VHH binders against c4kar8. Designs and how they scored, part 200

Target 1, 263 residues: c4kar8
Amino acid sequence: MAELSTPSPASPAPLDGGRGDELEKFTLRGARQILQLLQDLITHRGLITAHTGGGHSFMTAVLKVDEERGRVVLDPSPDPQANRRALAAPRLTCVTQLDGIRIQFPLVGLGEGQDKGRPALFAPLPAEMLRLQRREFYRLQVPLAHELSCLLKAEDLARKPVEVSARVIDIGAGGVAVVVPTGAAEFVIGGTLPACRLALPDGEPIELDLEVRNLNRQTQRNGTEQLRVGLRFAALPRAADTRIQRYIFKTERALNAKARGGL
Below, E stands for the ipSAE of ESMFold2; O stands for the ipSAE of OpenDDE; V2 stands for 0.75 times the mean of E and O plus 0.25 times the DockQ between their complexes.

## First folded at step 13 (VHH)

Design l11 (framework vhh_7n9e_1; at its last look DockQ between E and O 0.01; V2 from the best seeds 0.00; counts 0 for: pae E 4.5 > 2, grease 25.1 > 24.2, placed apart)
Fold by OpenDDE, look of step 13:
Structure l11 (fold): chain B 263 residues (1-263), chain A 126 residues (1-126)
Amino acid sequence: as target 1 above (263 residues)
Amino acid sequence: DVQLVESGGGLVQAGGSLRLSCAASGFTFSSYAMYWGRQAPGKGREWVSGISGSGGSTAYASSVKGRFTISRDNAKNTLYLQMNNLKPEDTALYYCARIEVYYYDSSGYTYEFDYWGQGTQVTVSS
C-alpha cells in the first residue's frame, strides 16, 4: 500500500525582486485603501491562509480592524502549535481571495491576547496589500482573424541557430503561447530564447527575450502535429508591456462587443 | 448593562490590612480579565493589579508586589484585592475595571479597559 505522499503545498514562491515593478501596480500602500480592503475581508468573512514559514500555515480570518490604534485582530488557530509558530515567525504572509481576486499581505509584530474575552491574535496594520486581479493571469485567446506572430530565435537538433515564425494562440501580461511545426526547432523547458520578435497589429515588432515554460504536442483535426510552446516574457520593456496590455484590452473589448451582438 | 461595584474600603492604620471586593454584573465575568487601579489625590490613575479570566495569571505593580493579592470568584462574579502591610502612600480611591483587550507582543503587554466602577476609598493613616 504505497503511501500517497500528499504533495506539500508549494510555499508561495517569494515574490522575486525583479517582478517588483509590475507588482507595484497592484500593491496598495494607502492607509485608507488598506483599511477598506481589510474591512471588505471582514464583511465577506474571507478565510485567510496565514503562512508562518517553513511550509507551515493555518487558517484565520480578520475579526476586527482598529483604525485608531492601527491594528488588526485575527482569529487564532485552534491548534496551539500553529499559534506558537505564528507568534515566533518574524512575518506572516496572509493569502486570501475576494471576488476572485487574490489578496496577499504581510503581518509583522504579532501578539497574542484577548478581545472582549475571546482569544485573538493582534498585529499592526499591514504596510502594504497586494491585490492581484485574475485579469493579470488572463490569457487572451488570439482571434483567428488577428494574426499575431512571434519570430523565435531557437536552435535545431544540431544546435544550429534557426528562426521560426510562430503563430500566437494566446497572450497575457506574462507571456504568450505559440504553435510551431513539429521539428522546426528544439525547445528546452527553462531555456531562454533571446531577441525574439513579437508582432502586434499596432506597429513594429517588439523585441524581447522569452523563456520556455511549457511544451505540449497537439494533433490537429487534420492529423498534423504541432508543438504548443508556452513562453514567458523574460525581459519586457515598459513600453512593450504597455503595448501588449493595450492590445489585450482592445481585443477583449472588441470580442465582448461582438458577443453582445453589437457588431 | 455592565456594572462594577467596589466595596471594602475604609480607614486603616499603617501596617494594617484590607480586603476590597468588586461585584460584577451584566456580562460573563469569567471571560474577562479584570484589573484593580487606584487614584491618589492629585495624582493620575495608577495600575495596581490584573488577573486573567480564569484566575490563572496575575500581575502586580512593583509598588504593591508582595503586599497585595488579586483573586477572583467566578461563581460569585466577584473580584478581590487583599491588601496587606498597607502604607500611607497606598491611600487612594481604588477601582476595578474590565479589560476589554489585552495582548502581549514584543513591546510587552497592552491593556484596554471598557468599564470601571466608582471606586472605594482606602485611607491609610500614619
Scores: ipSAE 0.492, ipTM 0.756, lowest interface PAE 0.8, mean pLDDT 88
Fold by ESMFold2, look of step 13:
Structure l11 (fold): chain B 263 residues (1-263), chain A 126 residues (1-126)
Amino acid sequence: as target 1 above (263 residues)
Amino acid sequence: DVQLVESGGGLVQAGGSLRLSCAASGFTFSSYAMYWGRQAPGKGREWVSGISGSGGSTAYASSVKGRFTISRDNAKNTLYLQMNNLKPEDTALYYCARIEVYYYDSSGYTYEFDYWGQGTQVTVSS
């Protein structure tokens, strides 16, 4: 065997190749559709998680679309290291939601400069955007007032058992996303966390097994570092599933009623 | 200037063993979880195994559980995959990676994104 040549960076690909084909029907490639979706994101002031690779990400927003120059303008991070990672990355993967629909798009050729005298990040318009318009992809953004938490049974950096009470930031039919301070515990994608406890506002916590599906070191808008952990419900009793679905439904109704009632 | 270089592949009979290595450079190796993936001829890429930055947590695809062992030596910036009891279906190009998987509801994922090597071929004959 002789792999003596230095490899060049390769394009992103799914870890399981079969799942990549399943997303094609949700992929927008028309220029008009892409522009409209970007404008919708600007109008709704959606916060975007920008993944810079290596499990790093930061929070940003699309500030404007410059149609004349064919580019999108992003808000830079207050953390200079996050900006350096973004500028060094061959691709910036942007993830957000619009009315509960997951939106994802790549940006390539990211550069820095100024917009109206402020530092800004620029990239050509994306050639494609993913808009996962199906009920099963819905993730409820958990209101801060609910203080939803999930007790994770993991290991710390010294390989010792640790229990981490992680704040739940979103929840859907198939799992949750949580945040923990960077360094509070170690995780690996594909790893299983047995006997975790999800605390819903009403009733006793739900005991469940969780599988780590994604793992991102996030720089928040204020520059603070945290670890976002995407967790799948590995095995979920029907009663627990019912309680989770009921929580989602009630919270969706309450949020919608508040919006219709004019706050 | 991230670089990942795999080695240790080859031709082996079913039931045999191989140990793959991945030499990493251009980043602080111990700060990143590392992964092995594989791609069989004419098929999509498959996640095989992962290991946390410290080496304390590991995970395996069900197809290799109990036969493969991932490990790392952070002093040598090297990732390993010990493959035992190899089967013809393990035939693939094996690559190491510094990647992330996005959760998008249910049990799916969206992207494998970051750096990976060019791979080392493992061929298992019947």
Scores: ipSAE 0.207, ipTM 0.682, lowest interface PAE 4.5, mean pLDDT 81
ESMFold2 (binder alone), look of step 13: mean pLDDT 80; pTM 0.785

Design l12 (framework vhh_7n9e_1; at its last look DockQ between E and O 0.01; V2 from the best seeds 0.00; counts 0 for: pae E 21.6 > 2, unsure alone 64.1 < 65, placed apart)
Fold by OpenDDE, look of step 13:
Structure l12 (fold): chain B 263 residues (1-263), chain A 126 residues (1-126)
Amino acid sequence: as target 1 above (263 residues)
Amino acid sequence: DVQLVESGGGLVQAGGSLRLSCAASGFTFSSYAMYWGRQAPGKGREWVSGISGSGGSTAYASSVKGRFTISRDNAKNTLYLQMNNLKPEDTALYYCARIEYYYYRSSGYTTEFDYWGQGTQVTVSS
């Protein structure tokens, strides 16, 4: 079973130490809050990138929170070597996202064992969890009623230029996630898609360069496979940035109003 | 069994060139995107370059862009990295890696690097 090592995302840029004071605002230290957030991770089955140091990481998930024993149960890597590295690491840095919010927490004292007869990793509950709702990380889930599309300029398997109309599923200040039919184009993580066109409701499409940051295959309920492509804005004109921000703000406001029963 | 074997590393002077090779076996090579990574002493692993299964799409780290060229020969199941204008900061263990899509019930499909080679040492002297 090959170690599913996600290319270590560039070591999450040390959370630019915003002034220690700003980080504290986003740090959960309350036991109840930590437990709740861990439970939320379980409920949402969020994938966690566990960094063991030295540029090594593996994918895991919180399987269980054992409140009685004060420990968290993690899914071990299918790669025994990754597990060995994890166990040898003085600290495991866990990174994940929940609802577009970056969550980071350290685990120390990692051990291995069994949970209900299955191999598991165990660690004491984290003393702190960082929940970063930075504007940079916030992604608005695009309502289905709002058709945002992005025309991607890519290449097919034959290296022929192709234009793929992709539905935008989420948008943030830093980029978009889109879905495309499987096989519509070839993508490589780190690749640049030049001169793409993001269609916003408020006017002409925005021309921009996009960088492929992640790729995920998704199977729809109907059995159709789609490719989710995470794209970063590689070069965004200021005017375009303003438009995107305006759209996000307007849409969020509308969604919140609707949620409050106002629409 | 999936195997990736890197070769072509060595000692080179600054400004010199090297061509790395990665021989792949145990899987349909053309179906997978391949990547080069490197790890310098005391530093974390970093990705250097990637290429799609067909070779139609390539990516480069900013630090190597314009100097390095990734390519592949699918008939030979081989990945290449042409490294030109090498710098001392390029000194590292270079390794090739395969990217695969994995399905997790909780999150759906995700891309992961599931296999990598043992690496080949590149040392650039000043």
Scores: ipSAE 0.023, ipTM 0.356, lowest interface PAE 5.1, mean pLDDT 83
Fold by ESMFold2, look of step 13:
Order: C-alpha cells, then sequence, then structure tokens
Structure l12 (fold): chain B 263 residues (1-263), chain A 126 residues (1-126)
C-alpha cells in the first residue's frame, strides 16, 4: 500500500509486510484489554485514520464503546463520499498513535445510524488490537562497554579493497553511525558497501549491505582526527532486523533499569 | 465442511416484502458474526447488514436501514433478512457470509476467510 492519499501528511500508514510474527508479541486479544485500550483512545481524544482500501482513508475517532451490544461507535466523516466508501468497504483498517505507541485494529460489519441524535457509524468490537511502541526513528547511543563494531568492505585511497573495523556509535532501525580513523579508507556519499559485517554482542556477526549517507570529520580531545560515517541498511533480512531491534530493546531496558535502580 | 445456503429470493413488486434465509452448517454458528451482502447487475459487491454472534448487535447500510431487518436463530443455525418496502434498486443477488474478527501480523492484519453462500436472486419490478 502507498503513502496516505488524504491531504494530511502526518497521518500514520498501516504497517507494511516483512514484520510478520515479530508483531505477535504486541497484539492484544483479551476482551478486557481491548475495551480498556478503546476507552483510552476515547479519553485521550485519539484521532484515527481509517483506511477503506484503494488508497482511500478518512479521519475518525471512537466516540464510545457499547459493551452490552458488543460494538464501537465512530465519528462519521463530514465528507459524505468518505462515509459511503467506509460503508461499502469489507473492512476498515484503523491506525492511530497514543503517546508514541502505534495502535492498529480492523473493523468489519460497519453500519450507519444515530447516537444521541447525532449521526454515527457502528461496528462490532475488534477481536484484536496491535499496540506497538514506535521505534523506526529512534537512534540508540551505543554504550562504550559494548564495543560494538562493523567490519566495512571499502576501498583505500588507491582504490584497492580494504577491510576497516569501525566502532559503532549509534544504531537504529534504518542504519548505524560509525567512526574510523581519518585516511583509513575512502567513502563516497551514495556509494554501496556490500557484504559488511555488523558485530552484535550476542551471536554471529550480521552480513549486510550498507549505503554511505553522510560524512563528518571529528577531532578528538587528544588531537586525533576521526571520520564519522552515517550508513543506511540497504536491504535487511528479517532475521537481521529482529536481532538489531532485540539489541536496541535489551540495551535500552538495561540502561533504564540502571538509571532507576532496577525499576 | 462449512456450508451456507441462501433461500427465499424471487420476483416481487415494488413495495413488496421478502424474507431471506441462510442455513448454516459445519461450524459453531453462534460464535460468528454474520452478514448479508448483495451484488446488483453491473455493480460491485455491497455490504447490506451484519449481526453479532449472540444477535445482540446489528448494523445496516444506509440504503436499507428502516426497511430491512437482520436476525438470527442460533438454535436453528439460521440467519434471516426481512426485506420490506422493496425498491427496484434492491434488485441483486443476495448472499450471506461469515464474519471473523481480525488480528495483526506482518501486513498489520490476518484476514479470516469470509465464507460466501451461492446466493439467492431478488428481483423487484415496477
Amino acid sequence: as target 1 above (263 residues)
Amino acid sequence: DVQLVESGGGLVQAGGSLRLSCAASGFTFSSYAMYWGRQAPGKGREWVSGISGSGGSTAYASSVKGRFTISRDNAKNTLYLQMNNLKPEDTALYYCARIEYYYYRSSGYTTEFDYWGQGTQVTVSS
């Protein structure tokens, strides 16, 4: 599915493929958990993007939950065409965010009516809801004690292949930043470094392709110059993505526990 | 072996009534939400009405609200659609289907199969 077709550029899009069974741990299936999450959306006035298919969507909100009838009540669009598309769709994909947590759920069996004399849309309660902390833009500052490294397959100043062991200073879902001594190798912005190896503390190094995105020279306090290289993951196998996310999660949790005395 | 068999369609005059039935077998009927859909000549499929597994919640397309009534008899494993004040635009093949709740996976969803009956024709003449 492409980017949202609505005029709102900030609205979240449905999660894409390739994150399959990794999302299971964030899926709520209990009736009380689902009711509480829906109530939280009501209380915090969460705006929801409802996707109707074919690249169409509209903004809505959960107005209330009718627990006795087992249904949710949604705010209709002021655009009658959006409402017609919603009522004709076999299901809605509802996407929203609450305090940095991504929430996504399907609704089927949508109907139209009134609630307290106001137009409203109705649907049965969803059987499940995704609640996922948004980590796609986060960059973890790598603790010095971890000594995380990336073996780069680059070229020296004479265009001869060279391997550089570069210390990783930050890591996120989309890439890493590394430091190398100035002059160890040449890097070209936009250039691809195939078959590099990212060494995480646990398990075998991950083989991956990297793209050079930025370069910055740094002078250390002791006068030593080094080069900061920003690298994007060009294509990341699912297993590698899982290992990277697990490292980030475990390290962040450990840092938070240390800072708060083990809370 | 899931089976949905629609009946009760036919030819009626505008303003008339019909009652559609859907006999269900091969699954625990009361555990599933059910719905009626229709497909008019030259048109895509349209959702008409839905009902919760217990029968406690119902929903209707705006085009049929006030004229159509969905119901179910869980003891008889049967879904119904009472259609009153029929109009020529209600002419369509009507089918019942099983609704399953969804959960999220790699695409953000795992779609449960909506099992469809073969349908029963409703034709409304002037």
Scores: ipSAE 0.000, ipTM 0.084, lowest interface PAE 21.6, mean pLDDT 75
ESMFold2 (binder alone), look of step 13: mean pLDDT 80; pTM 0.790

Design l13 (framework vhh_8fcz_2; at its last look DockQ between E and O 0.05; V2 from the best seeds 0.00; counts 0 for: pae E 9.9 > 2, placed apart)
Fold by ESMFold2, look of step 13:
Structure l13 (fold): chain B 263 residues (1-263), chain A 126 residues (1-126)
Amino acid sequence: as target 1 above (263 residues)
Amino acid sequence: QVQLVESGGGLVQPGGSLRLSCAASGFTFSDYAMNWVRQPPGKGLEWVSGIDSSGGSTTYADSVEGRFTIIRDNDKKMVYLQMTSLKTEDTAVYYCARIEVYYYRSSGYTYEFDYEGQGTQVTVSS
């Protein structure tokens, strides 16, 4: 059911959407570094989402590292089907968070057994672990009080131009997500919205081209429908990028100062 | 540039069959799980099927299990959806998709299907 799209305050993730050279600089390959990071996960009692492919996952945790046998020991799922999928999978992709930093690692050769008389899952130590701090991956949740908006130059069902003022709910270096009433315009994935205007608090609106990346229809408890539209910046000018990064930095600084109680 | 191009849709009678294709480029295809999602007329996006990066594990929505088969060819960078016993309820635009992952300081990770292509229309009517 909703294994691929359910957000959670603990760090659930269905599958990593990216690999390759953009992530290499965040990849740990040293045995000592890997052992230390796994021990940190144990110490912080981090919950891990383990993905078996095809949108299936289960929640687990690293219970211990068996250094003598070179293995990690994981908590099995209470769902027997999840355990069977995990044991049948060629790879288990584990995703979690440590102090706000994304941790991801593959496990290959998963087996079952017992640890201290309790069922457990075992795998060799991962050959690599991802410890990701990326500014472009980060998205700021826009405070409601800021009322950030983006004027979208879109089309209606008859493909006629329509302008929609959309509330910005998150913003990052690479794009924004907005919400609009369902039916305000027709959005197509991969479509380009030229000459949109992003209104930031610190000056004139930014003119930019946006590409529709994803759509999520949301039905509220009262039956009212809302559309969440994920938008990527196309060829963002440096001046616009600077203003967006400044907004993010200043907003985070203000939120962090409130959380510290004025320390 | 990431590109997903869907094809193989068309008009078909109930009980008929179609095979959808998705050609992928601009990323290391064999490193990603792939999915089919669909948008029926006037409704939201609905997950249909998924296949892991190796092709060893497949999953299906309850409404299509036993009728649809997802297949991948990593050498040709292709994903297919073999559909049989089609019903009027299967009428939709079909997209192949990857998953995008975002991190939010306040709420952690969220996951959204990334539908890069224009999709392919399947219409089942008598």
Scores: ipSAE 0.006, ipTM 0.313, lowest interface PAE 9.9, mean pLDDT 77
Fold by OpenDDE, look of step 13:
Structure l13 (fold): chain B 263 residues (1-263), chain A 126 residues (1-126)
Amino acid sequence: as target 1 above (263 residues)
Amino acid sequence: QVQLVESGGGLVQPGGSLRLSCAASGFTFSDYAMNWVRQPPGKGLEWVSGIDSSGGSTTYADSVEGRFTIIRDNDKKMVYLQMTSLKTEDTAVYYCARIEVYYYRSSGYTYEFDYEGQGTQVTVSS
């Protein structure tokens, strides 16, 4: 009876399209780096989603890093059942975000006990921590001071060509989100806006085609309605892509530096 | 409570087109990337397409690239999958889902479904 090796379901392609080599760049394996990142999580009081498997998870936080004992202390769930699942799980998958970067790390060998008289979960320090920037899904929130704009070539309510200057509110490798005044133009999801111009701080505007992917009406605090338009880069020259990526990285670095210095 | 409800499935001939819809409720839709996954008969669940929270970025499995289009309407809390040039191999139950992606050195990328709907059947048959 030939055990038909059920072909292991082909692992779905990672959403970030990152080659294994790229992931190494985002993997922390150094003890010092891991400790530092855990300390950063403590400092920022980052909430962690702890996955126990089977679609179950609970919210936790890193309470303490015990370097002497080589362990991390976690806040237990208020749900006793969640804690039981966590303790029974062969691995706890912890997911959080810091500075817009997704952080993932496994904990193995979870135990329960007390820390300073309070119930706590304990695990050995993770051997590795992954900082995943999903290039494709990561959106940089554009600082207001940068005043990024996109000149949209759209149509008005009468289907007449109109140019609308839109503020860019977020930018990623795959596109931008912009805000426009309500009624400035009509947008159709799936529609293409040809020969638009994205203005970056570092040089001449980039000419590109944009595809409308999402529409969201937003009411501002002042009562003014704005339309948020999610736009995909439909045709982006390689040089433009490089510029956009450079801008994102530079801006992220600056924002992170500011955030660290303000502490 | 988070709810995802798929619709738009049906029987279609090879080369035909179909548009799937997913209605989301019970969470801040605009804060989450959405995905389509499918389960072919007798096979495991496979990822099909993803769209970021803003709709500005989309990703597709190689098997559907150039044929399928994912879009979203955050005002309506809807995600859509426009399928064209359908093939018999596209026959599956299709689900919209919130998916968490993990990477482990030992196993590579893994996926965990946060929420999924009941699915909609797509059958491509001559």
Scores: ipSAE 0.014, ipTM 0.281, lowest interface PAE 8.1, mean pLDDT 81
ESMFold2 (binder alone), look of step 13: mean pLDDT 81; pTM 0.799

Design l14 (framework vhh_8fcz_2; at its last look DockQ between E and O 0.23; V2 from the best seeds 0.00; counts 0 for: pae E 14.7 > 2)
Fold by ESMFold2, look of step 13:
Structure l14 (fold): chain B 263 residues (1-263), chain A 126 residues (1-126)
Amino acid sequence: as target 1 above (263 residues)
Amino acid sequence: QVQLVESGGGLVQPGGSLRLSCAASGFTFSDYAMNWVRQPPGKGLEWVSGIDSSGGSTTYADSVEGRFTIIRDNDKKMVYLQMTSLKTEDTAVYYCARIEVTYYRSSGYTYEFDYEGQGTQVTVSS
């Protein structure tokens, strides 16, 4: 309990398993693969963050796999409140890393009991496990009330200069995502948009170069299509980087406090 | 520092074949799954195929399964896409990519592909 006063905002949150095609290529569903990965976690004594919902989590570990009963056995928390939340949750989302590889799996039907006379948590084997081999980048989903914008200096379909004021929908250390109406400008992957201006709430807008990294079409409620443009920051000066990090940290702190207030 | 260089595109007729290459440098290639993604004219990016770090597991989009084969060579730091039975719908710029994980505090992580190259144009036309 003594080390619980300030949880790190860099701690990984669970991935949205309902995002289908984005994650499917990294999802293990074969029984042999799942058992092998769970055994690897046991062998390496991997610490697992188990998320119970509402921003609550606890640390656990896989103690064993009971193949005969088709169950995984978890270490209960020393905090009785965490155990009660876990048992009440409709699902437990487990997140860990093994040699820099992110691993995530859901457990449904969590129960309590004993294993060789010691308290333990039990669940059926997960039907799926995610195994991801990447460094993590934080991107804050910008609250609508902040109305963050980025002035893009781009080209239209006829290659004529155009300026587009785009709403920023997320922001991270390495870039932003914005939305623009379809046809507002022509974007090409790898293209550079020089001298754009990112407007943060505090201070003057940041002048920076942006590189187009991805494009995604979205349909609005009224049927109008918009384009989500993923933009990477060119090498930022330290001052600009600091301002962006401070915005992210301040906003994450505020959102985290609100998320805990409901539970 | 990270560099992915795509090549091998060109103009082919429907039913033809091409082999795309991707040369990787500036990172530990054998630690990463690799992917091919494509951008058809006037459309967004779509995922085509992926291969795990060892080369032991491959995956394909429904639209290309049975026609395309992804291959990697960790010694040469290369990824290939062998394309056969090409259709006009396969016309696109093809990119080789790693996966980039994006963390959202309120909704968790989103996975995006990290594109470092300029891509290679594949045009399928009679």
Scores: ipSAE 0.000, ipTM 0.282, lowest interface PAE 14.7, mean pLDDT 78
Fold by OpenDDE, look of step 13:
Formats: structure tokens, C-alpha cells, sequence
Structure l14 (fold): chain B 263 residues (1-263), chain A 126 residues (1-126)
């Protein structure tokens, strides 16, 4: 009887908040909104993974919101050591999900006490709560060795047509993310890039129209700035879709095999 | 197939009000946060407002905070944007949209709009 080790759901790593301007759109800071969301967590009995740092976490729940005292009451861990870690941590990162939306919030100033005669953890109300809706479509991180590229037909600052060879960093059924040098072209979210060419390892490039859906400036470790462009396939022929899907599946299989020590 | 159909746009004077509607189909509406985005003339898409799947939490861009209200009806698969105190700078094509967020360890958080409708034109002019 091979105990199918149920892959422990990889506790979503605490989103070390690269507090980019972009996250602000998903961050609740209003007192009323925060209170409501916490109350929703209570109502739904949402289990929370509380990260204490150092790779340690414990399961908890919001038991109560005390508006008068401006604090949240958490269910302590049955493990005293986890509670000690929580109390010693400068910051508790709480992660949960409600209706398919990831919720993350920090708690600072954790204390222990009694709530209605039961042990409880207390913290001031979070100053912010992050709500993230995960992508519906899986995106494969493209291995560097595959060197996927996309030739983008774009415009420069002068609206002159330019072709930019962009490295594909992730790919899914719905689109690709690419990186381009800063200043290589001007991109507008919602804009269409016609007749681009996606190069896959298995044959001739795929000609396709791409729609700009996201733009992110990134500073590399070496100090160079790059622009990450999220692109949606605007119109993908069935044959192209099949090729892309095949590539994704093949690559995923290979990566999984490698991760399992098979390669 | 995912479909979003916006309506309710029009011409309005500064200080006026409009209510936009979006009808959703082709997906489990109640599982998704919904958003309004807009595209001003000659500009890119900008996020305006979002509402969680339950309708319990709403967020707004600073530019519209206090003036716009987003609501949803999961039974009807509708999302609405009540706009008040409209300004000339609110002139845009407004889209109902789903938004997706992805975290990459190497690059941080990213967001993208995955689906939007045809849009509805809002023109604020004296």
C-alpha cells in the first residue's frame, strides 16, 4: 500500500511585498474595508496560515475583531513552540483565501492573553490587507535554456515602427510575458502589436497578434532596468494553439521529471 | 466563452452622474473579482475600481475615490459603476474587466486584465 504522499499543499510563500505601485490597487487600507474583510474571514471560518519567519508557520483563524480596542483576536496554535515563535516574530504574515482570492496581511505587535477564558493571540488591526486574484491560466516559466523569443512589432517614442526581439519569460495558453530593454519601444496597455513572431523550439515561428495587458519595470541585480511586458494572444490560430500547448506540456513534464531527480 | 458586455455610457456635463452596467456570462461570475477600467483618449488602460467576488470589499483609484461606487449582483451576473461628480478627465471608454495577479519570486507582483468587454463611451463635456 504505497502511501500516496499527498503533496503537502505548498504553503504559499509569504508574499514578501515588493510594494510596487501596482500592489496598491489590491491593497485595502481603509479601516472599514479591513474590518469588513476580517469579519468575512470570521464568518467563513477561514483558516489562516500565519508565517512567523524562518520558514515556520502555523494554522490559525480570526476569532474576533475588537473594534473598540482596535485589535484582532487569533486562535493560538496547539503547539506552544509555534506560539512562542509568533510572539517573538517582529511580524506575522497571515495568508488565507476567501472565494478563490488570496488574502495576505501583516500583524505586528502580537501578544497573548485570554478571550472569554480561552487562550488567544492578540494583535492590533492590520494597517493594510492585500487581496490578490490568482491567474486563471497557468503560466509556465520558460527555462533559460530554451531561449524562447518573440519578435515584437512595436513603435518607438517617435511612433516609428520598430522590431524588438524580446525574451519570453513565461508562456500560457492565453499569452506570454516578455522582457525588453528599457526604451526599446513604447508600449501601451490595451494596444495591439500586429504580426508578431513567437519562436518555439519545435519549428518555425508562429505569427500572431499580441495585445499588451501589463507593463512592469524591473531592475535587475546588475542594476540594469528591463521592461516586462505581459502580452495576450489576440487571435491565435488553432494550429498555433496546439503547438503552444504541446510545448507547455512537454516542458512541464521535463521540469517535473528533473525536479523528481529523474534527469 | 467569457463575455462581458458594458452599457450605460453617454454624454454628460461636468458634475453629472452616470451608471454603467456590465453583464457577464460564460464563467462562474461569483468566483471572480470584477473591475472597471477605462481608456482615456490617447492613453492606455487605467484601473478605476474593483470589487471582490462576494461584493463585500471594494477598491477605487485615487482619482475616483468618493465619486464612484462599484457594486455587483451575483444572481444577475452584473457589475455596476455608479459615477457621480463627473469631471472632464473622466472621459474615456469604460470596460468591465477581470484582473489576474501573479507573483514571481524574481520579479515581484504583476497584474493583467484577462477579459474585458467592448466598452462603453463616457464623455464628460460642457
Amino acid sequence: as target 1 above (263 residues)
Amino acid sequence: QVQLVESGGGLVQPGGSLRLSCAASGFTFSDYAMNWVRQPPGKGLEWVSGIDSSGGSTTYADSVEGRFTIIRDNDKKMVYLQMTSLKTEDTAVYYCARIEVTYYRSSGYTYEFDYEGQGTQVTVSS
Scores: ipSAE 0.006, ipTM 0.245, lowest interface PAE 9.6, mean pLDDT 82
ESMFold2 (binder alone), look of step 13: mean pLDDT 80; pTM 0.788

